# Designs tried in a protein design chat: VH-VL binders against p14714r889to1111. Part 29

Target 1, 223 residues: p14714r889to1111
Amino acid sequence: YLRHEVKDPEKAISFLQDLLHSSGLSEDQKRLLRTSVLCREQLAKVISDSDIEGIEEGYVELDCSEFGLQESLEAVVKQVMELSIERKVQISCDYPQEVSSMRLYGDNLRLQQILSETLLSSIRFTPALRGLCVSFKVIARIEAIGKRMKRVELEFRIIHPAPGLPEDLVREMFQPLRKGTSREGLGLHITQKLVKLMERGTLRYLRESEMSAFVILTEFPLI
Short names: E, the ipSAE of ESMFold2; O, the ipSAE of OpenDDE; V2, 0.75 times the mean of E and O plus 0.25 times the DockQ between their complexes.

## First folded at step 12 (VH-VL; framework fv_ontamalimab)

Design m4 (at its last look DockQ between E and O 0.04; V2 from the best seeds 0.00; counts 0 for: pae O 13.9 > 2, placed apart)
Fold by OpenDDE, look of step 12:
Structure m4 (fold): chain C 223 residues (1-223), chain A 118 residues (1-118), chain B 112 residues (1-112)
Amino acid sequence: as target 1 above (223 residues)
Amino acid sequence: QVQLVQSGAEVKKPGASVKVSCKASGYTFTSYGINWVRQAPGQGLEWMGWISAYSGNTYYAQKVQGRVTMTADTSTSTAYMDLRSLRSDDTAVYYCARGDYYYGMDVWGQGTTVTVSS
Amino acid sequence: DIVMTQTPLSLSVTPGQPASISCKSSQSLLHSDGNTYLYWYLQKPGQPPQLLIYEVSNRFSGVPDRFSGSGSGTDFTLKISRVEAEDVGIYYCMQGTHWPYTFGQGTKVEIK
């Protein structure tokens, strides 16, 4: 029922975005529009997930296409801006913008989902103290395979101040789903499962005395 | 002061294994990776591999693939390089070096001499 | 693997005179992020290597201004405006753009 109800508005938003695209936008406006499109598409994909169990069991197939990492990261950051502002927690993207300019082949929407959830969680559980920052870092290493094929290993580091995620939430992230799993736990658990579907995908949560961090590793063909 | 301190010299027989340690201090260990580079006597530098102290992810050079294991202990801020099935051509000074995206290998250990002889 | 080729392999320089070392890569070192991860290292006698230049032209902390790096794509150069006695050692270029990292053969710099 919900899926059907959301489809029509989603289509309308899509249609409007297309109209805006053709309306003679400035470069900045085009960028914002593109970000909104990526967010919409991500929303649509999440809604289309009919079976959480499928994700849990790893039966979900990735929908791979060409995408720009920069655009993806922008979409991720924009998704958490409201919470960032509300909690007065700054997001520090500690990577040059050029680092994210590469084009990749993969499931961008799932990547956005993964990064958005982890970044959101990091902000959510950061104390609302003035001056605190969540650091979002991206490390990329390119591997050349032959003359024409290149791959990139991406490491995403989402670092947030102590105390970090509640221990129970961390457990829920990595343990099988239970009837009493929290909403936040479910989100993180699904995120963890999605990462596992990615090529060489790994998700780790590190807890130190002064900081905690999500570490997401994955690999993509470089276009 | 940022520094990497490596374990002492090793003498091994062919077929044996060696484990070299690299203790980091003066910086946040998990903020950087660790590279391992070796240098045979009178030869140039050879990159062996890299480990992220943050994620534990590793990348090994093909030449040592299957024989090398790099690990990082965040609790002690120590990186380890385990090389198995040692051969005479593994005789070299082994260096650990802090590696980051921006600065490459900016801090080096003092080196560990590993001698493989019958 | 990317092959790094240094020229010359040895260089004798009179103190106070300039020196230049070339490093060529078998393929472009331009990363998809727009940066070029070419590094220069100096290994003084009996010491571990030390970083001189990172990302083609940036001097590492504490490195004298007589050292400079330049280049793009596949061609890179390290220059020493006036060689001093303390500059004796083996210089290595290294690419960090692609796995695996690879070094040049090294250039031995000596004083006449």
Scores: ipSAE 0.000, ipTM 0.486, lowest interface PAE 13.9, mean pLDDT 89
Fold by ESMFold2, look of step 12:
Structure m4 (fold): chain C 223 residues (1-223), chain A 118 residues (1-118), chain B 112 residues (1-112)
Amino acid sequence: as target 1 above (223 residues)
Amino acid sequence: QVQLVQSGAEVKKPGASVKVSCKASGYTFTSYGINWVRQAPGQGLEWMGWISAYSGNTYYAQKVQGRVTMTADTSTSTAYMDLRSLRSDDTAVYYCARGDYYYGMDVWGQGTTVTVSS
Amino acid sequence: DIVMTQTPLSLSVTPGQPASISCKSSQSLLHSDGNTYLYWYLQKPGQPPQLLIYEVSNRFSGVPDRFSGSGSGTDFTLKISRVEAEDVGIYYCMQGTHWPYTFGQGTKVEIK
């Protein structure tokens, strides 16, 4: 892990962001610094997940707050955009119109972490061939539970061309960790465990003849 | 289309080693694992182990632990099974089969007969 | 290791009649992901095994409708609704839920 290499990621991010706002840097230097800041934000997420035992055993507490769903989905796509451009893989997004007005109560950071990891993996294992893309779809069903409380069932589909993930990575995602687990496999395994912590959370990976897909189900209070 | 082609039959003495090859074609080699399964004459199927064509990670059945090495060469799309310190009860047909996490062993090689006799 | 026990070990079936093969595991095959990784294979004379059924009840591509699988937990069944001459061979169940993967002893199916 990178734990030993980064002691205070919030201070490192703050310092790099101050440099980005400096008028003394060229635009090329600012672009390179922005890439570094994004990388350090990802490292901070890894450090905050340093208690892998807690995630593995299923007793990590979620940090819930109010958040906007559309803003979260846009952040996820932005987090993976560099890889999408590098690999020349297009991302096709399909969100229902009502997503723009949904405010949810839940752990926004963990939701973004789940969606980013699955989307990154889908991009990594999509060949850079003409006409190939990754599809990011959201399906929402709103339920009234009482007079003043609504909930939404969300289904996230992240679809990519077959065969998709190597079998080894699918195994590492769903089975107990072993010595020699790859970094990609560890990230997917943590993601699978985090989904199980979500309300009514399930993660499936479908492998079909023409496409493979992550299918993530979860439920949130709708504000 | 999708095909696994194995090396030819082998006759070995006890204590020797055998290396069986399994060449894959018609699919993305690194997307699937390779399983090895053997069948002694008149007997059922016995799973020997698995190798990831992606990472090279392996898992071996206990009966052959310590005597087997499975490898995969992504540049030639070929998997290998090397069984050492052969005994007469290693006489069998050895199959390679590609592995999918959900479908299991969906494509099999033609088999390689290994005979261990004095 | 999970022991897979098949019964019967051989069947002689009149053409066009049904056949049923039982497979019992020494331990539940229900994976923590909610799936059950039980497979059925057919080995025809002189051929390598071929996949018939995956995840208890799903027919693999190209497998005729007369083959069906069922069961849960530790008890599983393969049924052939009408046995044809091409169905002759040895049928194996296999579990893929737990390392190491293990096969049943095989059930030889022949026509009389």
Scores: ipSAE 0.519, ipTM 0.792, lowest interface PAE 2.4, mean pLDDT 85
ESMFold2 (binder alone), look of step 12: mean pLDDT 94; pTM 0.956

Design m5 (at its last look DockQ between E and O 0.76; V2 from the best seeds 0.00; counts 0 for: pae E 2.6 > 2)
Fold by ESMFold2, look of step 12:
Structure m5 (fold): chain C 223 residues (1-223), chain A 118 residues (1-118), chain B 112 residues (1-112)
Amino acid sequence: as target 1 above (223 residues)
Amino acid sequence: QVQLVQSGAEVKKPGASVKVSCKASGYTFTSYGINWVRQAPGQGLEWMGWISPYSGNTNYAQKVQGRVTMTADTSTSTAYMDLRSLRSDDTAVYYCARGDYYYGMDVWGQGTTVTVSS
Amino acid sequence: DIVMTQTPLSLSVTPGQPASISCKSSQSLLHSDGNTYLYWYLQKPGQPPQLLIYEVSNRFSGVPDRFSGSGSGTDFTLKISRVEAEDVGIYYCMQGTHWPYTFGQGTKVEIK
């Protein structure tokens, strides 16, 4: 049951690989797809190797290291670009260079996993209409703790047209895992649990009359 | 305009079944759940169950478990509640209501009166 | 099933006066996501229920600001600062934190 639910990333990778073999793509399109397939294969391995029970119970240890925020954000956008193109949904990014040039101490792969899953879900549930957009915003607030240590609170907003996620998936994201949890629901649930493992991590899914959004808060030491 | 329009009143004998329809309009049908709530004459509200039109998943109140089937037809944006083996205490007004994870049941149908009598 | 208990069951109010309805649950309604899914509904005579308050204290769209909700854990209150003639009907609290969803028995509000 759980093993089948984790295989959603593997099915996405298989679909993308099949597209790569299509004779109707330009060489530039093939290069983009090939790069995205490799990035998703790395993420799929991380998800497949994860102890789902450990994540559910909250005892998974984060693998922290120094990383550049700009490189992480660029990797996230690259990881979702193929679906964005396929569904004809544009991604609008709003993270100023002074924010993106930060160097942080934390679990870069888990951050990318969190942001990729929420972006993919937002793209998947945005109507395929010309000019519709998923907005990816990053807001930072620097908190000085003495003269030698600074921390940054990061707020990630992934905003997309209403109504957004089906209610069933929102419910599955926040409920304990049960028999019959969908593959999409499992991915969102794991993401919610990973956010809770982050320093001061909070995930909310907001629904307004014309737009819906993931709002993710977390904190990192600033290098 | 978001609205839910239910089928008309029904009069049934004990042991029969009833199928109430709930047609949705003005919103994306698969993005919200559908709840069914009933109200016996002079009584309060009783939740009967829920269905996701997106996945077809259901959750039923124990009191009606085994006698109820809730379905959704995405091609017609219509939810159905089929209650079998009717008893006289099933006499009630049956409501459908659109469900949101945070807002709860924010839009309700007009209600369908089901009368079970010999 | 979580039992929701409302008091009073009936309330007669002079127009313009305040009203208060209590709702107590048999278990905490705090969800693991940090929210409390306690709702208030009004059923006017001859009409289906309508949502007034969601998540304890948030007014639904179009609900006048004379309605306010408060509480936490197991104890909740709906207040109407100035009761008007259009406010008559039966008020229900409902919990949506745990399946199955359950309603209070209702509080009938009438104008004296």
Scores: ipSAE 0.504, ipTM 0.779, lowest interface PAE 2.6, mean pLDDT 85
Fold by OpenDDE, look of step 12:
Structure m5 (fold): chain C 223 residues (1-223), chain A 118 residues (1-118), chain B 112 residues (1-112)
Amino acid sequence: as target 1 above (223 residues)
Amino acid sequence: QVQLVQSGAEVKKPGASVKVSCKASGYTFTSYGINWVRQAPGQGLEWMGWISPYSGNTNYAQKVQGRVTMTADTSTSTAYMDLRSLRSDDTAVYYCARGDYYYGMDVWGQGTTVTVSS
Amino acid sequence: DIVMTQTPLSLSVTPGQPASISCKSSQSLLHSDGNTYLYWYLQKPGQPPQLLIYEVSNRFSGVPDRFSGSGSGTDFTLKISRVEAEDVGIYYCMQGTHWPYTFGQGTKVEIK
């Protein structure tokens, strides 16, 4: 029922975005529009997930295409801006220009979903103290495979101040789903499963005395 | 300083109930779990159960399933363990311990002696 | 339930000499997240247990470097390179990979 109800509005939004694209926008407006399109597409993909169980069991296939990492990261950050502002937690993005300008081949929408969920969780559980920030770092390791093919290992590190996630959410993230799993826990668990679907995908959550961090490793063909 | 302070010693009759408290301080109460572990005189450690103060989710050992209820009051940062239908073999020192997903039980209370005798 | 078996159950050691305690689990303690949640605790006389080692080989804060943990799968070892008087107590291994958590029987370490 919900899927059917969301389809028409989603199509309308898509149509409007197309119209706006053709209306003579400034470069800044085009950028915003592109970000909105990526968010819409991510939303549509999440809604299309008919079976959480499928994700849990790893039967979901990734839809791979060419995408720009910069655009992806921008879409991720925009998704958490409202919460960031509300909680007065700043987001510090730390990645070199080389990383942001990369074009990759993979499932961008799933990547956005993973990064937005982890970033959102990090902000949510950051103390509401003035001056605290969540750090979003990206590290890239490029590997040449043959004469013309390159791959990049990406490390996404989302660092937030202690104490970090509640223990129960960490457990729910890494343990099988059960009756009573929290909403937040379900999101994190799905995120963890999605990462595992990615090539050489790993998700770790570190807890130290002064900081905690999500560490996500993935590998993509570099275009 | 992270600390868990438990309630005082209890003496109970068989069939009675006991409620042990564990007050946490020095850290964010909802960020960590609380485990309960007991130790009968001269015996080893026995895990009884776990509670998340954040969600209220619990997991109990089968041996005490049906007789134990663990709760957490976030307003007072206090965890409670209620054990019903007490038996003589429930005589033990009961410990609460802070639970962390990675570090296990990293901070322990001082223990509460519960004696069940007719 | 996972059964944790410690050997020996008691150990008398001369100060300055090394000690070794084995802990075996009835099934693998490797978690799906890639970690192995094996812990070592020391309970000194008249005190609550205290954490020594977490995740097989990591010393908890404040734990002397004479303590070391090793192992994988189902076989684990706690080693004390030079036993001191303050090391007297009962050592427990515990698995935290599967519900319910389970302890070994404990190993009593005494000084000769």
Scores: ipSAE 0.870, ipTM 0.933, lowest interface PAE 0.5, mean pLDDT 94
ESMFold2 (binder alone), look of step 12: mean pLDDT 94; pTM 0.950

Design m6 (at its last look DockQ between E and O 0.53; V2 from the best seeds 0.00; counts 0 for: pae E 3.8 > 2)
Fold by OpenDDE, look of step 12:
Structure m6 (fold): chain C 223 residues (1-223), chain A 118 residues (1-118), chain B 112 residues (1-112)
Amino acid sequence: as target 1 above (223 residues)
Amino acid sequence: QVQLVQSGAEVKKPGASVKVSCKASGYTFTSYGINWVRQAPGQGLEWMGWISAYSGNTNYAQKVQGRVTMTADTSTSTAYMDLRSLRSDDTAVYYCARGDYWYGMDVWGQGTTVTVSS
Amino acid sequence: DIVMTQTPLSLSVTPGQPASISCKSSQSLLHSDGNTYLYWYLQKPGQPPQLLIYEVSNRFSGVPDRFSGSGSGTDFTLKISRVEAEDVGIYYCMQGTHWPYTFGQGTKVEIK
């Protein structure tokens, strides 16, 4: 029922975005529009997930295409801006210069979903103290495979002040789903499962005395 | 300093109930769980159960399933363990311990002696 | 339930000499997250247990370097390079990978 109800509005939004694209936008407006399109597409993909169980069991296939890493990261950050503002938690982005030009082949929408969920969780559980920030770092390691093929190993590090995630949510993230799993826990658990679907995908959560961090490793063909 | 302080010793009759408290301080209560472990006289450690201070979710050992209820009061940063239908073999020192995903049980209370005797 | 088996159950050691305690689990303690949640606790006389080693081989804060943990899968070992008087007590291994958590029987370490 929900899927059917969301389809029409989603199509309308898509149509409007197309119209806006053709209306003579400034470069800044085009950038915003592109970000909105990526968010819409991510939403549509999440809604299309008919079986959480499928994700849990690893039967979901990734839809791979060419995408720009910078655009993806921008979409991720925009998704958490409202919460960031509300909680007065700043986001500090640290990307290498190379990210701006990186074109990758993979499932961008799933990547956005993973990064947005982890970033959102980090902000959510950051103390509402003035001056605190969540750090979003990207580390890229390019590896040449043969004469013409390159791959990039990406490390996404989302660092937030102590105490970090509740212990229960960490458990729910890494343990099988059960009756009573929290909403937040379900999101994190799905995120963890999605990461595992990615090539050499790993998700770790670290807790130290002063900070905690999500560490996500993935590898993509570099185009 | 992270600390767990438990309630005092209890003496109960068979069939009665006992409620042990564990007050936490020195850390964000909801960021961790609470485990309960008991030790009968001269015996080893026995895990009884776990509760999330964040969600209230619990996991109990089968041996005490149906007789134990663990709760956590976030307003007072206090965890409670209620054990019902007491019998002589429930005589033990009961410990609460802070639950951490990585460290397991890293901080322990001082223990509460519960004696069940007719 | 996972059964944890410790050997020996008692150990008398001369001060300055090494000690070794084995802990075996009835099934693998490797968690789906890639970690192995095996813990070592020491309960000194009249005190609550205290954490010594977490995740097989990591010393908890304040734990002397004479303590070391090792192992994988189902076989684990706690070693004390030079036993001191303050090391007297009962040592327990515990698995935290699967519900319910389970302890070994305990190993009583005494000084000769």
Scores: ipSAE 0.867, ipTM 0.933, lowest interface PAE 0.5, mean pLDDT 94
Fold by ESMFold2, look of step 12:
Structure m6 (fold): chain C 223 residues (1-223), chain A 118 residues (1-118), chain B 112 residues (1-112)
Amino acid sequence: as target 1 above (223 residues)
Amino acid sequence: QVQLVQSGAEVKKPGASVKVSCKASGYTFTSYGINWVRQAPGQGLEWMGWISAYSGNTNYAQKVQGRVTMTADTSTSTAYMDLRSLRSDDTAVYYCARGDYWYGMDVWGQGTTVTVSS
Amino acid sequence: DIVMTQTPLSLSVTPGQPASISCKSSQSLLHSDGNTYLYWYLQKPGQPPQLLIYEVSNRFSGVPDRFSGSGSGTDFTLKISRVEAEDVGIYYCMQGTHWPYTFGQGTKVEIK
């Protein structure tokens, strides 16, 4: 019996992705496979973050490269889709049309990690009622600073029905880690620290009468 | 709509205890914390402590540490503040206030007057 | 504990004129997350306090735009561009950056 290898999900996922990649797929199928490979790489990066003191003290350096924004957003939605289906919470996406052609310079995997964690948390704390959904909105503004600099200011809004996150979890997200920090609070805290590493990165959690939202601001050089 | 309704005024002797209730309505109780703030006659506001209605975690001001216990009952959406070993300088109006991490104390109860006299 | 010091402690204002209240903290209110948790509350006569300003400069919902907050680090200011009769009361700054939360002494604003 080789049950041991069947129960290693990262190895099984990587092996299946390699087999599917070599099968002569359409360009749309290849894009989906690339997104799956990016998801696998994000899981591996979670393992590398087991020592969170470097993140807490700000010693983690971003691993920057060129990336397509639309593919990153699609990967984020794919990464949360299983929970969305399981909890019967729909995800509504609202991106400006120019997102499809934006290429940015930055840490794509950390951006996906930030967006996935906030989106997962929003799904997790959405009441299981008919007709409720989580809204994922992107606002993009292209700015020039000086003569040669082109940057895009991105605002991500992850909006979900009230009441949203308990205040204690919001507090754990922003306070220094302490003994007794919850599992959910730790994940949110890491996310908050990663946002602070991003250029002009800010993260807020706002509560309105019928909805609550994560609001994430950052800038990227535009390629 | 959203409101916090506190228990009625109390007159106590030094050394006694008082337990003030704060009943929440119009919102999801476990989504917000509850702060307790007091105001002695003719004086300013003094924060006493905070409780998470979600986890039951608390944080108390040092001046009342050891004499105060804050609790929250999610089944009745009611927070309680129990202050023991009362002194005459504990005479104050005691407020409960709903806490949001970002917005702060956005909804306040009507206040409960506690008078400590011999 | 962080000491919050307000000046002036009392202010008499002619209706329609501006008012300004200073709040100084005994140490920086800059939180490790990069934000500053400085709040302003108004306690009208016979009422509980009500939130006016959060995070230094943001008006809470329903607060008129004649109220504005500013400042950074240890020095903060609340301005009322045109004082109205309904603005009478005691104004408090509060810091929420560090446990325990602490209030200023209050500034009584009254109409001449």
Scores: ipSAE 0.347, ipTM 0.688, lowest interface PAE 3.8, mean pLDDT 84
ESMFold2 (binder alone), look of step 12: mean pLDDT 94; pTM 0.951

